# VHH binders against Protein DOG1-like 4 (DOGL4), part 16

Target 1, 232 residues: Protein DOG1-like 4 (DOGL4), of Arabidopsis thaliana (Mouse-ear cress) (q84jc2)
Amino acid sequence: MSKMRNLVEEKFLEFYESWVIQLELYLHQLLIAHNNNTMSETELRHLISKLTTHHKAYYTAKWAAIREDVLAFFGSVWLNPLENACSWLTGWKPSMVFRMVDRLRKSRVVLVEAQVKKLEELRVKTKFDEQKIEREMERYQVAMADRKMVELARLGCHVGGESVMVVEAAVRGLSMGLEKMVKAADCVRLKTLKGILDILTPPQCVEFLAAAATFQVQLRRWGNRRHYVTHS

## First folded at step 1 (VHH)

Design c2 (framework vhh_7aqx_2)
Fold by ESMFold2-Fast, scan of step 1:
Structure c2 (fold): chain B 232 residues (1-232), chain A 124 residues (1-124)
Amino acid sequence: as target 1 above (232 residues)
Amino acid sequence: QVQLQESGGGLVQAGGSLRLSCTTSGLTFSDYHFSWFRQAPGEEREFVGAITWSGGYTDYADSVKGRFTISRDNAKNTFYLQMNSLKTEDTAVYYCAARGYFEYSLTDSGYDYWGQGTQVTVSS
């Protein structure tokens, strides 16, 4: 198990480094497209498709890794401390992307009223879904505390294979609960991303994706720079 | 209107191979995870294999790992199940299924769309 867990972390770290490099390349293409008024709708949709495929590839790899070791995603070794501090259930907080959407209101090609209404409805739904997951995580944490305390108390009173089996079953149950929670959170992320892209025009999608990718890349650079300065 | 249509089933000898196809219409093919399920006479329907919307991840039931391969062809809106080293226990009606990319589970029966099924019979 420990050897399989280490292999999962190593493989996902290698995947994530490559994934981020490709994200930076796509960000460059998005910025060129945003500043170029000659691109056709078909060309913009092709670029948007590349970005959506890239994000979907992340979740495909993540779910495969979580199936083997969900705990690797809590305090991930492939993320710097700043990225980890900004994580909500192993990834970006879905409602945060609406801050990127808010920037579109002040861009050269403004959102029409119908889009504003749809985005507000999606924002409210996304926040509701987040709160539901947060309540579930709170219940999970309470259950973990209760089980840990009871099992630690029992360990002092009873010794033997039966105690070991009970602890192992509890740990497996806790890990399966976390996997379910993380996948539920990822579901909200993907639904939110798809919802936004379905509401926006192709030029607005490019601007939104550029803003989101810029934030992700800059957050990583800020965290890596701070860590280096601290260790220097 | 969404439709899934299986083809490629039939009778085959143990140790043989079959390739099942599922052709889809009425959905944006690249937005869906696809799976195969099977149901043997007198038994519950069981998961066989799945491929994610990106094609980057596949999952298989333990009973078919190493023998079956799931794949997808986005240009043809069709996905496949290549069945090798067939056993008599693989005899079942095989169903194809589709689930939106935002769903995280591949192995449960909560799929959005289902085909009508195709019979696979493996004789000893």
Scores: ipSAE 0.000, ipTM 0.242, lowest interface PAE 13.3, mean pLDDT 83

Design c20 (framework vhh_7aqx_2)
Fold by OpenDDE, second read of step 2:
Structure c20 (fold): chain B 232 residues (1-232), chain A 123 residues (1-123)
Amino acid sequence: as target 1 above (232 residues)
Amino acid sequence: QVQLQESGGGLVQAGGSLRLSCTTSGLTFSDYHFSWFRQAPGEEREFVGAITWSGGYTDYADSVKGRFTISRDNAKNTFYLQMNSLKTEDTAVYYCAAGRPYILTSESAYDYWGQGTQVTVSS
């Protein structure tokens, strides 16, 4: 049985499928660049810029969509169950990318002490920001169970008249909070990504982005095979 | 079996020069960073310098910067430490190492080590 989808879900699904296809193309370019040591710094920077622009485009589309229906992103139908299971506040957890950075060590990449220090500082900051968002998110989730809602639950599932108004108000309040939190989380993602790219050299950036893109694409592929989800 | 073997050590007067060699076998030479460490009597082993897998980057300890140079020859599976303007404080056993460290100065991150060669600088 197929899940019912609303207009926001359908539109974003189409967008995301196209976006992922483009990501795979960029991944191919990143891998070529990584394996070809003859590319100039200018060429590498250009490739990095294309990737960062591509990611920014995703969030632009996402933020437009969440203004219409943020709840759609808490049951993202464009993601398979594995992708959803790995999601933190409707996307990748910012602190996760440091695992990708750590992987660079295994690939002949050498970081100078100054880079290591900056990366650690960024890691700490990212963790702090994540925790702050989680606490605020919890506040909104708990607030959903206010006195009125608890009373309604106690009286049974009699949703009518004034009760409907109370529930709708509660859901609106939650949605507003969720939108705020999702945006905040996305900001942390973008800041973290930018921070990493600012610390790394262009060749290191290419390798990092290749690793990140590979993980994202493979996660989707694995999940699709496991759950028999088709995508373009 | 991976082996690293140092050569070129010996006795030299202050102000003189020596060139150490480290010949490697049993590893893919182009896949590794190479480094030199040294240990003086009664002191801890310290980083001297390193060269990356590509040869595109070298790093040196402040104490040897401008005097020592590291190079590599992929065709010979050998890398070198050219030591100029030697000082008495450069006296130590010099070790070559191979690995893929994230930080070149990290001694523990190197996978393979030579047996060491004695360098003695006399006044």
Scores: ipSAE 0.008, ipTM 0.302, lowest interface PAE 9.0, mean pLDDT 89
Fold by ESMFold2-Fast, scan of step 1:
Structure c20 (fold): chain B 232 residues (1-232), chain A 123 residues (1-123)
Amino acid sequence: as target 1 above (232 residues)
Amino acid sequence: QVQLQESGGGLVQAGGSLRLSCTTSGLTFSDYHFSWFRQAPGEEREFVGAITWSGGYTDYADSVKGRFTISRDNAKNTFYLQMNSLKTEDTAVYYCAAGRPYILTSESAYDYWGQGTQVTVSS
């Protein structure tokens, strides 16, 4: 039977598969631009804009989906187990991208001191915002152990008209809290990405975006292969 | 080379019925969400209805809900819009579309479009 998925999961699975295929096509263009070093600045800016638009399309779709069912993003069916294991609040951990930026410090196109300083300032700010969200996550988890939540769980075992309404209200509250937290994390991701691209030159942006896309695509491929091996 | 071709449009009296068909070629039919949009003279193109790739879910504009039914036939690479209880306000050029958007009502998110078929509902 293939009835394991709800509407949000079915729609987002199909969207995400298409989105990843287009990401791989953009990665091909980024690698050509990076390896040949023959594109004009206007051509590089156009390519960077396509990638930026592509990532914005992902968040537009994601935020529409989490309004309908935020829980679909915790243990997503469109991600393999390795991708899910590497997720931080439904996506990539913002500070992780600075590991990719660190390679640019030793690039043949040398970053100037002003760029290095701005990147370090952005890294510190990103880590601070990340830790603030982690504290909020912990507070949310602690609230699940509250007396009222325990009592609500008990009521759910004896479902009747009034109990159903009370349980539904609590589930709505839970979902709204998670939705707010996921959006906050996504805002940190988008601010971090924009900040890096604003600091880097167009050739450096291409190198950074190529590194990020390569990692995302390879992680998916490694997880798909490993998943097959671990399941015979 | 992907193509979508509408058929089944025409003139009908208010209260009547029409069935539109959209035949597709050049794509893996079972991998796509399908939708119908319509455009009346001087108006923007608007969403009418959609069916997901699995066929398990459908969505409709409020103005047609309960009157129109979208369906798909994977064996024939064709999807349909059954239009019942037609009103003069349903007069428009009807377009079929194929894509993989998360937001099924988003016109700009569909990859492939038909040429359109005229539906005229007279009083």
Scores: ipSAE 0.061, ipTM 0.580, lowest interface PAE 6.2, mean pLDDT 86

Design c21 (from c2 with R99D G100R Y101L F102Y E103Y Y104G L106F T107S D108T S109H G110E; framework vhh_7aqx_2)
Fold by ESMFold2-Fast, scan of step 1:
Structure c21 (fold): chain B 232 residues (1-232), chain A 124 residues (1-124)
Amino acid sequence: as target 1 above (232 residues)
Amino acid sequence: QVQLQESGGGLVQAGGSLRLSCTTSGLTFSDYHFSWFRQAPGEEREFVGAITWSGGYTDYADSVKGRFTISRDNAKNTFYLQMNSLKTEDTAVYYCAADRLYYGSFSTHEYDYWGQGTQVTVSS
């Protein structure tokens, strides 16, 4: 009756729940720092470093898990249906974070013209990298329907040890292709985050990270109230 | 049969310049992102620079930014690393890499194709 979770799903679910709890604690610290205008630049840089380390820990754990079973990350059991519906290649769409950056342009902490120019250059570069990944994912999906794969799928309907091994090898090859795609998307995510943080001042970084963490936490809370969100 | 081959390495004095070339064969050059990596003895392979498939975007490690320039020549199926103001810390084996996908400085293991490496030695 209940759907089974595999070992990778169970292990990553446990990791992710703890990771989100710690993100909420860091969000609280970011909000305090944002409202406390007496915090030193050194203290702000230390807090920003904690957040960047926290995100790096997520990708370290994710890449270990996708090496074992990348398919666990497509329709993840540790994410609610709303989080899954909003995912682009197993995570947030890189260009989406520039919508959060746009709020900084209208905030009390004014971005200087040089920062606006660098952020626009980064947005264009990020959008371009994103489109390239989308093109390669389309190429990958088209290849799944080619003549050889159709023949392997047909073979998989028959009983035989040799045919079973051939089908298993093909599935392993498909999984390796998806693993590369997911890692490439994650690398664009990390590059985009680092690029934004390198352009912003420490107080602006705190405001940006607080906005990003707030959105992530709220999206999870909205989806966990699934009856209200899906039936409203 | 995809092949990447580096050339242009050698011995140079600090403050000098070198230009590395990576010639490619067996791939549709315009569909690929190209990167340079380097590895000093006893250290992990590190990112140096990248040029995207369109040639319109380049990326560099902070340690080489402003000194190194990556470029590509689609007509020659070759891409380059122009290294200026060389320092003794730039001494390493330099590798060229190619992939249809971009990994930048975040992952060195995913690139589909690698050259064999070329030694760059910068003396004081």
Scores: ipSAE 0.092, ipTM 0.552, lowest interface PAE 6.3, mean pLDDT 84
Fold by OpenDDE, second read of step 2:
Structure c21 (fold): chain B 232 residues (1-232), chain A 124 residues (1-124)
Amino acid sequence: as target 1 above (232 residues)
Amino acid sequence: QVQLQESGGGLVQAGGSLRLSCTTSGLTFSDYHFSWFRQAPGEEREFVGAITWSGGYTDYADSVKGRFTISRDNAKNTFYLQMNSLKTEDTAVYYCAADRLYYGSFSTHEYDYWGQGTQVTVSS
């Protein structure tokens, strides 16, 4: 049986499918740029700008959608189970991108000491930011199980109208908190990405972005294959 | 098989110094961040300090900052904890840890690899 989807889920699904298609096109361009080494610095910067703009568009759409229904993103019906399993607070975990950075050092790309130091500092900062967000998320999640909610759970599902109001209020409160936290997490993602791009040279940025995009696209492909999900 | 082995622990008087070593095998040394932890009797394991894969960044607990220094030698697959101005409260089993990601003091369970620990006793 197909899962019922709300309007927010349907709209974002359509958006995301289109967004991923465009990402694949950009990935192709990144790979060409990386492999040929014929593009000027200006051209590379332009390509990088296109990718960053594309990511900004995603978060713009996401933030508009979460205002309507943040809970939709904790199910993320537009993602396959593998993608969902790898998600941290409705997206990629910021710390994981440093794996892509680490790949650079194993390639022909030479990072100067100053870059290495800055990247490591950024890695540490990113980790601390993640931890802060996780602690705050825990607070909201635990708060859901307050005294009243626990008592209601104990009494069972067949309670009066007042009980329903209490539950709805609790869910609303949680949703508000979740929206805040999702935005916070996204900010960490964006800051981390920007930080990395600011440290790397244009050729290094292209390689990094290619690696990141490849991982994202492949994760989707692998997940779809495994779970027999077809997306446009 | 990955192995981490601490050495250099022992008995020292307050105000003295010790240098702990953690020798690693079975991993690409240059790809890992390294950390030191310690656990006193009856207490939880606590973060002491860490050094990143390149050595470009170090971090220390407030309790040891200015007294302890972490370094690494890639040629020897070994990293160190230099402990100066030791105090009685520094008495603990010291553990070395390794991971490809930096975690800091947040969780001991997230580290990929651990040593068996070495006893450090600081007498008054």
Scores: ipSAE 0.000, ipTM 0.273, lowest interface PAE 11.3, mean pLDDT 88

Design c22 (from c2 with R99S G100W Y101G F102D E103L S105Y L106S D108E S109A G110Q; framework vhh_7aqx_2)
Fold by ESMFold2-Fast, scan of step 1:
Structure c22 (fold): chain B 232 residues (1-232), chain A 124 residues (1-124)
Amino acid sequence: as target 1 above (232 residues)
Amino acid sequence: QVQLQESGGGLVQAGGSLRLSCTTSGLTFSDYHFSWFRQAPGEEREFVGAITWSGGYTDYADSVKGRFTISRDNAKNTFYLQMNSLKTEDTAVYYCAASWGDLYYSTEAQYDYWGQGTQVTVSS
């Protein structure tokens, strides 16, 4: 079991490094598209599709990995400490993406009133979904504490094979509950992303995706280059 | 607008096989993840299996792994659940579900679209 968890971490580290390199390449293409007035709507839609497919590939790989070892995603070895500190249930906090959307209101890319209304409705729904998940996590933690106390009491009455079975059952219960919570959070992330892209025009989508990718890439670079301060 | 229609359910003896189909309309089929769920009388709805938009990843509940296979046919806008070595405990109403980015184990409210269900009854 411990060896399988180590393999999940190693395999996902390999995947994530490649995924980030490709994200940086797509960011470069988004920035070129944003500054180029000659690209057709078809060309812009194709680029947007590449980015959405890239993000869906991340979640497909993540769900495969968390099925094997969800705990690898809490304090992930493929993320630097700054990225981990900014994490909400193993990823970006969905409502934060609307800060990239707010940037569009002040840019040369103009939002019409109908889009502003739909984006505000989506923002409210996203915050509601986040709060719901936070309440579910609290309930999960209380339930896990109750289960663990019962199992620990039972474990004190048995030795050997029975003890091993009880511990394995408790660990499986913890993992299944966390997997469900992480997948619920990822669902909100993907629904929020899709909602924003469905509301925006192709040029607006390019600007939004460029802003989001820039933030993600810069957060990683800042975390990797932070000044090391020692107190000795 | 968007519709999912199940077919292929019915009565089968333990040890037998059934193939369920889910035909979709009103969505861009290749962009969606697809899953099967089931619900036995008096029980909560449970996950059975899923296939990603690319077909590159499939996931199954432990109770059906090795016996059931999920597949998709983008040309026909249809996805399938091949059920082999059926057991009496597989008796349930089977639902197909579609999501652009939703989860295999999520509740009904978290999926974008659901079918109406098809009954599978396994007799001993």
Scores: ipSAE 0.006, ipTM 0.382, lowest interface PAE 9.7, mean pLDDT 81

Design c23 (from c2 with R99T G100P Y101R F102G E103Y S105F T107D D108S S109R G110E; framework vhh_7aqx_2)
Fold by ESMFold2-Fast, scan of step 1:
Structure c23 (fold): chain B 232 residues (1-232), chain A 124 residues (1-124)
Amino acid sequence: as target 1 above (232 residues)
Amino acid sequence: QVQLQESGGGLVQAGGSLRLSCTTSGLTFSDYHFSWFRQAPGEEREFVGAITWSGGYTDYADSVKGRFTISRDNAKNTFYLQMNSLKTEDTAVYYCAATPRGYYFLDSREYDYWGQGTQVTVSS
């Protein structure tokens, strides 16, 4: 088959399926490393580097796709309904990863005082960056509700030359605003992930990445099983 | 009805090669991840290798990496495990399994369909 209804969605679906499969492979390696204290620091750093590169590849592909169609990322077809319900601005909420960090404080591997302080500083900064983006989202929603935009949308339902061009220009403007906001959220995600990995030791990084990947993969498995049951 | 059927098992000498086949019916072959698992006497069932629905990714247990290759043939609705440089510790019943795309393909609990198993015995 060809002539898909949305080419950006189809291409990103193909990319995302492959990306998740590779994440599952890396999760398997992380769980082995976490349960086996015989791996060298060099081997652990190599595995951490693979995960870091993998996450960066996701954002590279995502940003290329949102440049073409940012709306594809709101209610994404490559995510099941559970994954979509748990999304914050097209992805995971940055402060959520500190719940995984909190589990490290309860593990047998103790965080030193200097690490605890740096993680708390990062948590505060992450929350501040989140609130800034949430304020921008609120402003965007207010702009969407503006009388001019409502009138423009109404006019677009009764097409005649000039109104078509005005609606297209407005949609482009809104899409550019959403693209900027999504990229800002993704930058907070990447900064938060890098910040945590820079603070933790290699064994702690493996434990953190394993916890994060497990949560992501489990949400997908649970949502996919329920989704297929409800749809057919 | 969905069926998976293994073939190609048997007795082989250490250092030898063997190719297992799993023929599927009753499913849309291109929409499934495929895997091989094995179970030695008195041991738990273990993962051997997997190939994703697209064929773009493969994974293997550390004990078989470099020796075993998994592949799929969509035209024949069949997937394979090419086993080279066989060792006595590779002796086991080998099972083929299938799970729909979108499911976690390294977790045996996610596999909806299983073959009946084929015995591989490596002697020397």
Scores: ipSAE 0.000, ipTM 0.332, lowest interface PAE 13.6, mean pLDDT 82

Design c24 (from c2 with R99E G100I F102R E103S Y104G S105F T107Y D108A S109E; framework vhh_7aqx_2)
Fold by ESMFold2-Fast, scan of step 1:
Structure c24 (fold): chain B 232 residues (1-232), chain A 124 residues (1-124)
Amino acid sequence: as target 1 above (232 residues)
Amino acid sequence: QVQLQESGGGLVQAGGSLRLSCTTSGLTFSDYHFSWFRQAPGEEREFVGAITWSGGYTDYADSVKGRFTISRDNAKNTFYLQMNSLKTEDTAVYYCAAEIYRSGFLYAEGYDYWGQGTQVTVSS
């Protein structure tokens, strides 16, 4: 069937490209702050605040877009195929950030015992939140195969008018359920990010955010090595 | 031999309370995170609540928040689920589960040990 972009996809594509450019600019600032140690604690906190606000802006725009068309976020046209292949419920898997924390701990980050305890508790919380979302996704998939939905689809295919409207109403209901689930996953992402930043010192936050932004930017660059980034 | 054994299940009227216990043996109790799961007839097993190895963090399914409380007693090698304001929808077999604390931030997902389950029936 057609792979034409709708209005929601066009608007979010434009937003996302600008958002990624700004993320890369913030990454340069994070790397400068980390490498030369010239910034005060107040300046580091301001930079961390800019990154936090930038991520919140992404979710504000995303939630507005999914209210109009949540399916645009499953196989997104503004993401290259590699980025899409690596996504978990339309974004990064929350527990994955603890791999970044572990990597930083081995390389550069010296965590005190109190921080280790808090990060471990946050990791467990994040794991349970993920499992809850995954079970909801499984239930959604079962609902799609429900006998009622199969019968409604059959009726819509063979009979016009009223049957078509009933099928369309059911599909809208399923889309609203999917929107709720995506928002729930995004809330876990934001809670996990905030939790980590609340536990880490400002220099550790800068190093963590730099690592996260670097992985995001590099993943996009690797995927963009294809001759055609996206097929229109 | 590691064993987890549930107790405290039974029949109760809607609005009532029950306290489930999970007694453990053969493991170092303070090294484990503990959780409760439940399974209603015809449904899959779902998460109910959890408590970390330190006792410093607890988590609950949205459907039971404010009604259920998980706790642990290291001296008795036992952890609990206090269930208040029970609803007919809470009818299920309840299972306790244990997962060993690991010092790393990367460890296998899933639970090391499970109990056999205890039936909870809530009548209207």
Scores: ipSAE 0.000, ipTM 0.186, lowest interface PAE 14.4, mean pLDDT 80

Design c25 (from c2 with R99G G100Y Y101S F102L E103D Y104W S105L L106T T107S D108K S109D G110E; framework vhh_7aqx_2)
Fold by ESMFold2-Fast, scan of step 1:
Parts: sequence; structure tokens; C-alpha cells
Structure c25 (fold): chain B 232 residues (1-232), chain A 124 residues (1-124)
Amino acid sequence: as target 1 above (232 residues)
Amino acid sequence: QVQLQESGGGLVQAGGSLRLSCTTSGLTFSDYHFSWFRQAPGEEREFVGAITWSGGYTDYADSVKGRFTISRDNAKNTFYLQMNSLKTEDTAVYYCAAGYSLDWLTSKDEYDYWGQGTQVTVSS
């Protein structure tokens, strides 16, 4: 019987669709707050907290899902091809958010020199953590092609229960390794996001979060629009 | 060849209701934000209401909040403005619009496609 999606993929697709709709709602609240200078600092902090909680909810759901099927997150069915093409270890590349930070220098909410220094220090640390994960992924990919894995792949070409079971056990081990690396990448994402928000004032946080959310939802819309364009 | 076709405008008594429709063709309906703008005689074109591509967010001008409701029907490639408790001040030409920008739902300059306009006249 052919199946287009497994249970993990079905449940996470449903979760992700709802999560993106709620992100769009928060984005519009952020844009109103950014354009309307009538919100108090307490109201801005509350809105920032809603966005932070929303992102944490995503990682909570993601980590539960990858524990069951991490491979669902590589070439995800809930992401369009453009979103998948732009992903780095199943999500956004941590250093990319500093491009959103750079937009703050040209905006109404000016960064002071002390903030610029802290953001540059955070950028360097983020790039270092990112490169560390890239080296681990490279080692993982090399290990996939090592002598033992090549031998297992050869055995898998023969129809037989014993060979199938050995290959299946090896694939489970590989999935556990991927889960560890995906969680490590997500930890760098969360630390980078928290670090930026800790450095910025509430109005600057609102502008930063609005820029990040705008990019995320626009990327989804651009990729979804692909079917509208026909080539002769 | 994108087209937006308005219907439902007309003459209505103060306190009455009217529903405007905007039918679209030549675009992937589910990818667009939709809005209504209006222009009273001698006034600038002003924002009335908008609905995002997902249908998950709606926004309204303060003057129409609680009285007007925007909605969309993806199966019919049509979106609507339900106008209740109409006032003489609501008299205007109403324009439907379709756009891609998430940044400014209330800005007329952010919309790519516009209808021809439909007259709504509210009598005392």
C-alpha cells in the first residue's frame, strides 16, 4: 500500500500550518506596534514575550517529532521547495539573522555604540558555533561513506531478512546522530535569538522580530507562488 | 491578464446593510492579500479593511470597526465586504485591491491590482 506521508509528517504538517498562521498574526501586531508609537514599554515587552513563546513552542514540537522521525525534517513535506532550498540543518542559518539586525541601523530606532559592540561579539560567536556544527556534519557525511557503511549498502542490494535487519539497525543509528546535530543547530538558533533580544531595547526587538517574521512568511509565499508562473 | 470585478454597490438607507463582492481572475487567489479602499467626493482614497492570504488576519479602519466584515472564499476566487449599520459618511466609491506586500496592508501603494470601483450611496 502506498503512503504519501507517515504519521509524524501528517501531525507536524497540521501543527506547522497553524503555527505559520499564528506567526502571521503576530507579525501584524509587530508591524502595528512598530508604526504606532502609542504602545507602552510593558505592552511591547508582552508582545515580544508572545513571539518568544511562539518560537519556543515550535522547537518543543520539532524536538518531539525528530525523536520519532528526524528524516522527516530533511526535505520536509510541510515546506515548499524554496523554503527547503534555503534551509541549513532543517532551519534558518543562525548568522543570517544579523542581516536583519543590520536593517536596524537604517531605521527609526537607532543602535548605540555599546549595542553595536555586543552584537558584533555575538555575531563572531554565532559564526564560530555554526562552523563547529558544519564540521560535525561533514564528519557525519564522511562516516556515511566509510568502509562499514559501504559494506552494509552492498549487503542491502541482496534480498534477504538478515541483511535487511542489519541495514535497518544502521539507519536507526544514523537517525540518532542526525537528531543530535539538528538539536545542536536549534540550540545555536535559540541562543542567537535570545542574545539579540537581550541586547536590543523593546522597540528595537519589535523591529527585529518584525523583519525576521516578514522574511520567513514572505519566503513561504514566494515559494508557494511558483505554481502561478508558467513557462512556454 | 489579472482582473478584479466588483459588484453589490448601490443606494441604501442609513442603518441598512450592503455586501460588496470582488471576483478575481488571472491570479492564484490563495497567494494574495485583499483589501477594500474607498474614496468620498473631494477626499483622498482611504483604507477600509483587509484580509491576509491565509485568512488568519483581518484589519479595519477605526471608522468601520464593528460595522464592516471582510471575508474571502478561495473556492469562488471572490472576497467580500459586509457593511452593516451604514452611515451617510460611508458614501463613497469602493475599490477592491489585491497585493503581495505584508508590510503595509493599509497602504494603497502596496497593492498590485485594483478594481474599477463601485458606488455606495447612503441616504438619510
Scores: ipSAE 0.007, ipTM 0.290, lowest interface PAE 11.3, mean pLDDT 82

Design c26 (from c2 with R99H G100L Y101K F102Y E103F Y104S S105G L106T T107E D108P S109R G110E; framework vhh_7aqx_2)
Fold by ESMFold2-Fast, scan of step 1:
Structure c26 (fold): chain B 232 residues (1-232), chain A 124 residues (1-124)
Amino acid sequence: as target 1 above (232 residues)
Amino acid sequence: QVQLQESGGGLVQAGGSLRLSCTTSGLTFSDYHFSWFRQAPGEEREFVGAITWSGGYTDYADSVKGRFTISRDNAKNTFYLQMNSLKTEDTAVYYCAAHLKYFSGTEPREYDYWGQGTQVTVSS
């Protein structure tokens, strides 16, 4: 039983290690492309497609895993403590990506007015979707304290097969609620990333993806070394 | 329920032009990326061109770049492929495809809905 519960963590740990190694290889290619102004638009689009397929593969694997055990993604064993501390509903906070977009505004490649307007519309939409998810999570936490906790506590005072089965059914119901919220948050992440890529030109997409990948790789490196700087 | 229907295919002489249309029903048009694929006899299905749900990004296969243009008309729930300077090698069954706005690329497996295909024959 214990071994069966741990299989989700073991499988995803193996997947994630390989996924991060491939992300670092793609980051290297993005940095080369960013510094090479002779790459064709088709070559840039091919590289962007590799990155988007790579991120899609992550969410495909994640959704398969959370179907089996969503709680594995709250305090994940494949993430270091710093990565876990920076997590919002099992991943990056969608609105954070616009900090990376703001960097593009100050780069050598200038965003045109039409792109700025579309990015602002997307930012507002993303924040709206994000707040909707946060409200649903708050409702879940309140419900946990009221109805489901009372039910679980009541059933816990009886010893028998029927009582055990009913408790397990209630726990499964709670897990299904978390799975729904995690998937909803991931959908906001995917829509936000795709929205940005659809607005940006291929060279701007390369710069954006390089910034995002650099942040993810560097956060993992910092956490693995436990290099926390505290100011007095 | 969801239906994609191609029109505008047919026989054309080399150097000529054709405009393909794909009319959609049963989906919220503005939520989808649209693409054209083609399949020549004995070949795999290959990417031709794509347009995002926003219309702000288009992509083309190298073999058609500069000759083909993809566009969309949200008011008509229809998207198009304008094919100019047609070559005999462009002879194929052309398929329209739709993908809900997430990560979509040039691979057929990434697309949620497909049309039945329309034959384009370019004679010398």
Scores: ipSAE 0.000, ipTM 0.112, lowest interface PAE 15.7, mean pLDDT 80

